# Designs tried in a protein design chat: VHH binders against q9ft69r177to353. Part 22

Target 1, 177 residues: q9ft69r177to353
Amino acid sequence: LSTWVAHKDCLVLAATGSGKSLCFQIPALLTGKVVVVISPLISLMHDQCLKLSRHKVSACFLGSGQLDNCIEEKAMQGMYQIIYVCPETVVRLIKPLQKLAKTHGIALFAIDEAHCVSKWGHDFRPHYRKLSVLRENFCASNLEFLEYDVPIMALTATATVNVQEDILESLHLSKET
Short names: E, the ipSAE of ESMFold2; O, the ipSAE of OpenDDE; V2, 0.75 times the mean of E and O plus 0.25 times the DockQ between their complexes.

## First folded at step 16 (VHH; framework vhh_7uia_1)

Design r6 (at its last look DockQ between E and O 0.89; V2 from the best seeds 0.00; counts 0 for: pae E 3.6 > 2)
Fold by OpenDDE, look of step 16:
Structure r6 (fold): chain B 177 residues (1-177), chain A 121 residues (1-121)
Amino acid sequence: as target 1 above (177 residues)
Amino acid sequence: QLQLVETGGGLVKPGGSLRLSCVVSGFTFSHYAMAWVRQAPGKELEWVSGISPSGGRIYYKDSVKGRFTISTDNAKNTLYLQMSSLKPEDTAVYYCARYSRDWTKTMMDYWGQGTQVTVSS
């Protein structure tokens, strides 16, 4: 959270069930800006949305598992505090997300299960290798309305040193991470 | 006056099968996406399966893929969950839920009372 406050990228290593989700939920609550969470599984996104709804946090998920096409439009209009999205979908939504960043603000990109970017990990997912587009398209050098780069938080339960390095490199996170 | 009523739960041995039914009333069934959600004792709610109003889009939790089948009968206003190859881990109260048309408020807006499914040797 300290790194987020400083508008810096960070890698969070936290065990499953440790409450790591709070790390990206708190920014949404504090700033009123949107948090976008990249998640690999629709079931996880469903579960998280169910959980957040009980706490009166507005959340949705976007991706192939979406049953209502209108939700995407609403999400891009800033109707949700937290947007869960599959990696392939977030790549498709870069331009709409830039508009969202401009009109409502994006506080954080959270990449859950970040170890999926690495072939050294136990759950490699090819679409995660495309997520460098986040850093590339949401930086102050590319978007004039941004005062600072939108922070990226990578989260994983366990990662070897090699996997960690892959995460940092693949996602183009700041060297200060 | 909206109502969802689940039936079909019970005790079954591992590897067994059950068919859950959810009869709905008070709304146009064919206009809403429907879901099965379950909750085991001491655990959080977990999504199991969802189906679009037309039935054209169906999704499952990975752990139930190939074992569970969600379906609808619009003429009967009924949602089904055919469960096969049941495992002890499938033990839970199973709820029928309606996807909300306004997700800004809640993802699921109406639920049934639930039906107990117990898988035990």
Scores: ipSAE 0.541, ipTM 0.804, lowest interface PAE 0.8, mean pLDDT 91
Fold by ESMFold2, look of step 16:
Structure r6 (fold): chain B 177 residues (1-177), chain A 121 residues (1-121)
Amino acid sequence: as target 1 above (177 residues)
Amino acid sequence: QLQLVETGGGLVKPGGSLRLSCVVSGFTFSHYAMAWVRQAPGKELEWVSGISPSGGRIYYKDSVKGRFTISTDNAKNTLYLQMSSLKPEDTAVYYCARYSRDWTKTMMDYWGQGTQVTVSS
């Protein structure tokens, strides 16, 4: 949390079930701004949204697996505090998300299962390597209304040192700020 | 009065099959997306499968894909889950649930009472 308060990127290493999702949920609750979470699997997004719904936090997921056509429109109107998106879908939604950042604010992008970016990891997913566009499209130099770059938080339960470095390099994360 | 009632659970050996049913009443069944969600003792709720109101879009958790089949029978207002090649890891209480039309309030607004599925040698 202190890294997010300082407007910095971070890499979170935490075991499954240890509460790592609180790292991105708390900023949404504290600021009232939207948190966008990139997740690789439909079932993971469903489970997270179910959990958040039971805790009365408004959340949705977008992309493959979404059965309700109206959810994406409502999400881009700022109706959900936490938006889960699969990697391929977030790339398509860059422009709507920029608009959302202007109208409602985006507190951070959380990249869950960040080890999926690495070919050296146990679960490589090629669409994860495209996520560097988040840094490019949500920096203060590109969006006049931003005072600071939107922080990127990468989260994983299992990453060797090589995978950790690959995450930082591939996603263009600031590793010292 | 809205009701969702699951049946079809039981004890099976690994590799066996079961068919779960969820009979609904009190709403227009064909207008709502439906899901199966399970919970093993002491564990979190786990989404298993979902189906659109038309039946045209169907999704599964990866670990059950190819083994479970979700379907509906609109004439009988019934949601089904055909389970095959069952594993001990599938042991759980299985709930049918209706997706809300307004996720800002809740994701799933109505749940059945659940039916127990136990896979053991």
Scores: ipSAE 0.306, ipTM 0.690, lowest interface PAE 3.6, mean pLDDT 79
ESMFold2 (binder alone), look of step 16: mean pLDDT 85; pTM 0.865

## First folded at step 17 (VHH; framework vhh_7uia_1)

Design s1 (at its last look DockQ between E and O 0.90; V2 from the best seeds 0.00; counts 0 for: pae E 4.0 > 2)
Fold by ESMFold2, look of step 17:
Structure s1 (fold): chain B 177 residues (1-177), chain A 121 residues (1-121)
Amino acid sequence: as target 1 above (177 residues)
Amino acid sequence: QLQLVETGGGLVKPGGSLRLSCVVSGFTFSHYAMAWVRQAPGKELEWVSGISPSGGRIYYKDSVKGRFTISTDNAKNTLYLQMSSLKPEDTAVYYCAKYSRDWTRTMFDYWGQGTQVTVSS
């Protein structure tokens, strides 16, 4: 969290079940701003939303597996504290998300399973390579209403040094964290 | 008066099949998305499959794709889960659930009582 208070990107390397998701959930609760989480699997997004719902945290997911056409509209109106989204869907939603950042604020983008960006990792997913657009479209130099770049938090359970460097370079993350 | 009642659970050997049924009363079944959610002993709830109100959109957890089939019979107000090639890791209580139209409050607003599925030699 100290890295997020300094408005900087970070890479979180923590085992599944070690509380990794708290790293992006706490900023949403502390700021009242939206946190957008990129996740690779519809089942993971379902399970996370179900868990948050049982703890009375408003959350949704967008994209593949979403059965209700109205959820996206409500999400862009700021109705949910945490929005999970598939990597291919977030690219489509850049402009609506910029509007959401202006009207309600986005505390950070969390890229879960960030090792999926690396072809040298165990679970390469090509859509993750496109996520560098988040830095490009949510930086203070490109959006007049931002005081600071929206931080990007990359999270993974395992990564070799080579995979870690590939994550940082492919997602255009600052190396100060 | 909304009620969801699951049946069809039981004990089966690995490789076996079961069909779970969820009979719905108290609302027009065909207007809402439905899901199967399971819970293994000592584990958290796990989403298994979902189906749109029309039945035109169907999604599965990866580990059950090709083995489980979700379907509906609107005339009987019944949701089904056909399970084939069952594995010991499929052992759980299986719930049918109705997706809420207002996820700001809850993701699923109605749940059945659950039916036990046990896969063991």
Scores: ipSAE 0.286, ipTM 0.683, lowest interface PAE 4.0, mean pLDDT 79
Fold by OpenDDE, look of step 17:
Structure s1 (fold): chain B 177 residues (1-177), chain A 121 residues (1-121)
Amino acid sequence: as target 1 above (177 residues)
Amino acid sequence: QLQLVETGGGLVKPGGSLRLSCVVSGFTFSHYAMAWVRQAPGKELEWVSGISPSGGRIYYKDSVKGRFTISTDNAKNTLYLQMSSLKPEDTAVYYCAKYSRDWTRTMFDYWGQGTQVTVSS
């Protein structure tokens, strides 16, 4: 959280069930801006949205598994505090997300299960290799309305040194991470 | 006025089968996406399966893929969950749930009372 407050990218290593999700949920609650969470599994996104709704946090998920197409439009209009999205969908939504960043603000991009970017990991997912588009498209150098780069938080339960390096490199995270 | 009523739960041995039913009343069944959600003792609610209004889109939790089948009978206003190859880990209260339209307040706006499924040797 301290790293996020400093508007810096960070890699969070935390065991399953350790409450690592609070790391990216709290920014949404504190700033009133939207947090976008990249997640690989339909079931995880369902579970998280279900959990958040019980805690009076407005959340949705986009992409595969979403049975209502109208939710995407509402999400891009800033109607949800937290937006879960699969990696292939976030790539498709870069332009709408830029508009969301301008009109409502995006506090954080959180990449859950970040180890999926690495072939050295236990669950490689090719679409995660495209997530560098987040850093490339949400920086102060290309979006004039941003005072600073939108922070990216990568999260994983376990990662070897090689996997960690792959995460940092693949996602184009700051070297200060 | 809107009501969801689950039935079909019970005690079964590992490897056994159960068929859950959810009878819906108070709304047009075929117009809404439906889901099964479960809660095991001491655990959080977890999504199990979802089905679109037309039945053309179906999704499952990975741990139940190949074992569970969600389906609907619009003429009977009934949602089903056929469970096979049941495991002790499937023990939970199973709820029928209706997806809300906008999710701004909740992902599911109506729930049943649940039916207990116990898998034990």
Scores: ipSAE 0.762, ipTM 0.888, lowest interface PAE 0.6, mean pLDDT 92
ESMFold2 (binder alone), look of step 17: mean pLDDT 81; pTM 0.830

Design s2 (at its last look DockQ between E and O 0.86; V2 from the best seeds 0.00; counts 0 for: pae E 4.9 > 2, framework grips)
Fold by OpenDDE, look of step 17:
Structure s2 (fold): chain B 177 residues (1-177), chain A 121 residues (1-121)
Amino acid sequence: as target 1 above (177 residues)
Amino acid sequence: QLQLVETGGGLVKPGGSLRLSCVVSGFTFSHYAMAWVRQAPGKELEWVSGISPSGGRIYYKDSVKGRFTISTDNAKNTLYLQMSSLKPEDTAVYYCARYSKDWTRSMFDYWGQGTQVTVSS
């Protein structure tokens, strides 16, 4: 959280069930800006949205598994505090997300299961290799209305040194991470 | 006025089968996506399966793929969950739920009372 407050990218290593989700949920609650969470599995996105609803946090998920086509438009209008999205969908939504960043603000991009970017990991997912578009398209040098780069938080339960390096490199995270 | 009522739960041995039913009333069944959600003792609610209004899109939790089948009968206003090859880990209260149209408050806006499924030797 201290790193986020400093508007810096960070890699969070936390065991399953350790409450790592709070790391990206709190920014949404504190700033009133939207947090976008990249997640690999339909079931995880459902479970997280279900959990957040019980805590009175407005959340939705976009992409595969979403049965209501109208939710995407509402999400891009800033209706939800937290937006879960699969990696292939976030790539498709870069322009709408830039508009969301301008009109409502995006506090954080959280990449859950970040180890999926690495072939050295136990669950490699090719679409995660495209997520460098987040850093490339949500930086102050690219978007004039941004005072600073939108922070990116990568989260994983387990990662070897090689996997960690792959995460930092693949996602184009700051070297200070 | 709107109501969801689950039935079909019970005690079964590992490897056994159960068919859950959810009869809905008070709304046009074919206009809403539906889901099954379960809660095991001491665990959080977890999504199990979802189906679109037309039935054309179906999704499952990975741990139940190949074992569970979600379906609907619009003429009967009924949602089904056929469960096979049941495991002790499937023990939970199973709820049918209607997907909300806006999700601002909750992903699901209406729930049934739940039906107990117990898988034990």
Scores: ipSAE 0.808, ipTM 0.910, lowest interface PAE 0.6, mean pLDDT 93
Fold by ESMFold2, look of step 17:
Structure s2 (fold): chain B 177 residues (1-177), chain A 121 residues (1-121)
Amino acid sequence: as target 1 above (177 residues)
Amino acid sequence: QLQLVETGGGLVKPGGSLRLSCVVSGFTFSHYAMAWVRQAPGKELEWVSGISPSGGRIYYKDSVKGRFTISTDNAKNTLYLQMSSLKPEDTAVYYCARYSKDWTRSMFDYWGQGTQVTVSS
């Protein structure tokens, strides 16, 4: 339920159906910059894109389950406000995403179902452990055109203290709140 | 005129089977990706399965993998969904839908009227 703090990482713990997706959708609408959402399931990405199209928000997903190969090129040209991406696909797209951040801006990276990073959780997914690459490749010290690090927002409906700590450590998030 | 018509719904017991059909007209069927989308009472629309224009790429929602099979018959301009091992949670109105080629406006640009599937003991 915690609100996103400007220019800082955060961990969002919110029940399914409580509107946690608004936490990353509103920054896209307010800033006009792209929001990149990492999601583990093609069905979730489909449902989210379908919901957003009904609300007139331009969105797409990339990676597993994408039936149209032209969507990725359009996304990297800045045509979509919200881009959903599988964990394995976002790692492949680091360099194009750095260019997108320079040309159009990236407001934040949202890591949905962040508990998938933890072996302590019920739904461990190894590709989630690689997502620390986002911090390393989108920090202001590494990219001169950035005034601030691109924030990372981790979101999950359930997480024990051990899972929460594993999320913060594995994704290199600040422990400050 | 462009039209999508679903048939094949009905009432079945848990563990039963149904085959849904969607007959299309008014566009070149083999040029568009197609999907099945369902809506349970009081719930939001839920994507079930998608198939590429060529039929070479097929994807399913995890909860239906191994139970549902999407397919096409280009000669009949028909999209199918073979449903087996049906569960009460599969109860919904099932729509066929055509993927838009321009997702900046809408993910699906045309929808059928839907066919009711009810799974109850």
Scores: ipSAE 0.209, ipTM 0.630, lowest interface PAE 4.9, mean pLDDT 78
ESMFold2 (binder alone), look of step 17: mean pLDDT 86; pTM 0.876

Design s3 (at its last look DockQ between E and O 0.87; V2 from the best seeds 0.00; counts 0 for: pae E 3.4 > 2)
Fold by OpenDDE, look of step 17:
Structure s3 (fold): chain B 177 residues (1-177), chain A 121 residues (1-121)
Amino acid sequence: as target 1 above (177 residues)
Amino acid sequence: QLQLVETGGGLVKPGGSLRLSCVVSGFTYSHYAMAWVRQAPGKELEWVSGISPSGGRIYYKDSVKGRFTISTDNAKNTLYLQMSSLKPEDTAVYYCARYSKDWTRTMFDYWGQGTQVTVSS
C-alpha cells in the first residue's frame, strides 16, 4: 500500500488466503476511483465479485464468463468500484479504459496471478504476455490528463526469482519496483 | 412473491450422484441468467455454475467441470444441477441464485433457501 500511495508499481508476494486482495481493493475505497483487476479464471472472478457484493462494494467482471453484455458498457461508464477482467478482454478494452481513466479515474491496475506471465511458472498463460499494454497505454507521457502513471500492482502467491524477473520484465514495471 | 426453491440434496457416498432442482416463481424465468452457488462449512461462498437465459452459454468452476451439468426446463420453470462423481469436497449447502441485471448492488438479487449436499463414506 505504501508503494501505491507513492504512485509506484509493485510486486506483491503473498500466500493464498493471506488477504492480498485487500491490497488492491483498499485503493478503490479510499480514492473513489476505479480499480481494474486482471484475473485468469472465470471462477475466481465470480468468487471475488460475490465476496465484494457481500461487503457492499460495487464490483463486476468482464470477459467470456459474463452472461450480460450490458455490464461492459456500464463498467466503462464508471458504475463499478472494482472491475475484474480477463487478460484478453482488457487488451480489447484499452481505449474504453482510457476514457474511464479520464472521466472517473483509475486508481490501480492489479494483475492477479501474475506468475502466469512466465513459462517458468506452474501456470503459464499466453494472454498474460500481452499485459505490457497497460504500462504502455496508461502513462503520463501518452495521456495528457494523467499527472502520474497509473500504478500497476502485480500479485502472486508463489514465484521463484526467475518468475519474479519475468513478471517485472514482461509487464514493463518501473525499475523501482 | 419471487421465490427460488431448491430440492434434491442428501447424503451420498463418494462417487455417487445427485440431481438438484430449483423451481422458480414470480418472474419470467427465461429472461434471467441463473447460477448455482455453494458454501461449505467454515468456507466462503463459491460460484459453481452459471447459465444464460437462453441456455446457450454455460460456465463451470474448474473443480466441477466434467462432473456437474447445469440445465434448465423452461416449461417447468426449473433449474437443474446434475452432479456425478461426487467428492467429499463437494459437501456444502447448494443455492440457486438469479443474476441481477446491473450488479451495482449485488451480483445475485435473489437466492433460494439452499439444499444440503453431504458426500461421505
Scores: ipSAE 0.793, ipTM 0.901, lowest interface PAE 0.6, mean pLDDT 93
Fold by ESMFold2, look of step 17:
Structure s3 (fold): chain B 177 residues (1-177), chain A 121 residues (1-121)
Amino acid sequence: as target 1 above (177 residues)
Amino acid sequence: QLQLVETGGGLVKPGGSLRLSCVVSGFTYSHYAMAWVRQAPGKELEWVSGISPSGGRIYYKDSVKGRFTISTDNAKNTLYLQMSSLKPEDTAVYYCARYSKDWTRTMFDYWGQGTQVTVSS
């Protein structure tokens, strides 16, 4: 939380099952702003939304695998606290998400399974390499209504130094001050 | 009243097949997306497959893709899950669930009672 309060990006290295998802869920609960989570698989997004629904947290996912055409419109109206999207979908939705940031605020972008960005990692996924678009399109310098850049939180359970460096470089994460 | 009733579970050997049925009553299932969700002993709920209201969009969890087929029969108000090449890892209680049209309240608003599928020698 202290990194997010300071409006800074961060890389979270946390073991599977250690409550890694709370790192992005708590900011949503504390601020009432939307948290957007990038996830690599439809089944993972389904399981996360199901879990959150059972705990009474308003969540959805967008893109491939979404069977209800109305969900995206409702999401962009700010009706869900947490929005999961796959990497290719978030890239295509940049403009709608900028509008959501203006109308309801986006507390942060969480990039789950961030090691997928690295060709040196165990689970490389090429669409993750394009996620630097989040920094470029959600900077205070590019969006007049933003007081601060929307923070990017990258999360992974395991990453070598090489993979960690690749994550920071590929996603254009801010250096810690 | 609105009801979802699963049948077709049972004990089957590895490599075998089963067809699960979910008979729906109290709503027009062709207006709602439907899913199969399973829970293995001691594990969390796991989404398996989903089908759009029209039946035109179908999605599967990667580990069952190519082995399981979701389908519907409007005349019988029945959702099916055809399971083939069953593995011990598929052992679970399988639930039929209806996607809510209002995810601000819940993701699935109605669940069946579940049917047990056991895959062992």
Scores: ipSAE 0.333, ipTM 0.711, lowest interface PAE 3.4, mean pLDDT 79
ESMFold2 (binder alone), look of step 17: mean pLDDT 83; pTM 0.845

Design s4 (at its last look DockQ between E and O 0.91; V2 from the best seeds 0.00; counts 0 for: pae E 4.0 > 2)
Fold by OpenDDE, look of step 17:
Structure s4 (fold): chain B 177 residues (1-177), chain A 121 residues (1-121)
Amino acid sequence: as target 1 above (177 residues)
Amino acid sequence: QLQLVETGGGLVKPGGSLRLSCVVSGFTFSHYAMAWVRQAPGKELEWVSGISPGGGRIYYKDSVKGRFTISTDNAKNTLYLQMSSLKPEDTAVYYCARYSKDWTRTMFDYWGQGTQVTVSS
């Protein structure tokens, strides 16, 4: 959280069930801006949205598994505090997300299961290799209305040194991360 | 006025089968996406399966793929969950739930009372 407050990218290593999701949920609650969470599995996005709804946090998920196409438009209009999205969908939504960043603000991009970017990991997912578009398209040098780069938080439960390096490199996270 | 009522739960041995039913009333069944959600003792609620209005899109939790089948009968206003090859880890209270239209307040706006499924040798 300290790194987020400093508007810096960070890699969070936390065991499953350790409450690592609070790391990216708290920024949404504190700032009133939207947090976008990249997640690989339909079931995980369902479970997280279900959990958040019980805590009176407005959340939705976009992409595969979403049964209502109207929710995407509402999400891009800033109607949800937390937006879960699969990696292939977030790539498709770069322009709408830039508008969301301008009109409502995006506090954080959280990349859950970040180890999926690495072939050294136990669950490589090719679409995660495209997520560098987040750093490339949500930086102050690219968007004039941003005072600072939108922070990116990568989260994983397990990662070897090689996997960690792959995460930092693949996602184009700041070297000071 | 709106109501969801689950039935079909019970005690079965590992490898056994159960068919859950959810009868809905008070709304046009075919206009809403429906889901099965379960809660095991001491665990969080977890999504099991979802089906779009008309049944055109179906999704499952990975751990139940190939074993569970979600379906609907619009004429009977009934949601089904056919469960086969049941495992002890499938033990939970199973709820049918209606997806809300906009999710601004809640993901599911109506729930049934739940039906207990126990898988034990």
Scores: ipSAE 0.804, ipTM 0.905, lowest interface PAE 0.5, mean pLDDT 93
Fold by ESMFold2, look of step 17:
Structure s4 (fold): chain B 177 residues (1-177), chain A 121 residues (1-121)
Amino acid sequence: as target 1 above (177 residues)
Amino acid sequence: QLQLVETGGGLVKPGGSLRLSCVVSGFTFSHYAMAWVRQAPGKELEWVSGISPGGGRIYYKDSVKGRFTISTDNAKNTLYLQMSSLKPEDTAVYYCARYSKDWTRTMFDYWGQGTQVTVSS
């Protein structure tokens, strides 16, 4: 997390089960600000929300698989510490998320399974390619109320050098971790 | 009082079928979304499938899609999970759960006691 404390983007390469999700969960708990997590699968979002619910962390997911249409409105009002969203839904929600960043703060955007941006990877998902809009729309240069860009944390369990480069370029991240 | 009671579990060979039932009492069944959640020995809880109030929207975990069918019978206040083409990895305790209307406190506010499904040769 030292990169997040310094307000910088990062790429986290960690084996599944090594505590990768804690990298984005701890900032939410420490700051009281919202963390938005982009995830590719309904079942993954369900399991994460269920786990967090059992540990008394307020969380929700938005997008395909959400059966309660009131949850999106509550999420944009700052009711949940951690918001999981599918890639296509987060693109639709850019403006509401900018308002959420102003009213409650967004500690970071976490892009889980970040290898999905790469055609070199084993699980390419085209909607992941559009996630560069997060950098563009949550920069201090574009949002005057921000002192610093909202950090983007990309997370994946494994990535070849080509996949890592594609992640950094496609998401417009600083080349750090 | 409010109850969710699962039945229909058992021992079955790979490729076999089971139908789980969850009989609900104490609330207006048609007003709540419902889910099946399972837990294999030594593993964490795993969401399997969900169904909207009234049954219009249904979602499955990818690994069970095409093999499992969630459904409801509102007249009997019963949630079903028809399981076919069962595999050893489907072995778990299966829980019926009701989605909360207030996820700030919990995702599922009521759970059944669970029914054991064992798939082995």
Scores: ipSAE 0.268, ipTM 0.670, lowest interface PAE 4.0, mean pLDDT 78
ESMFold2 (binder alone), look of step 17: mean pLDDT 86; pTM 0.879

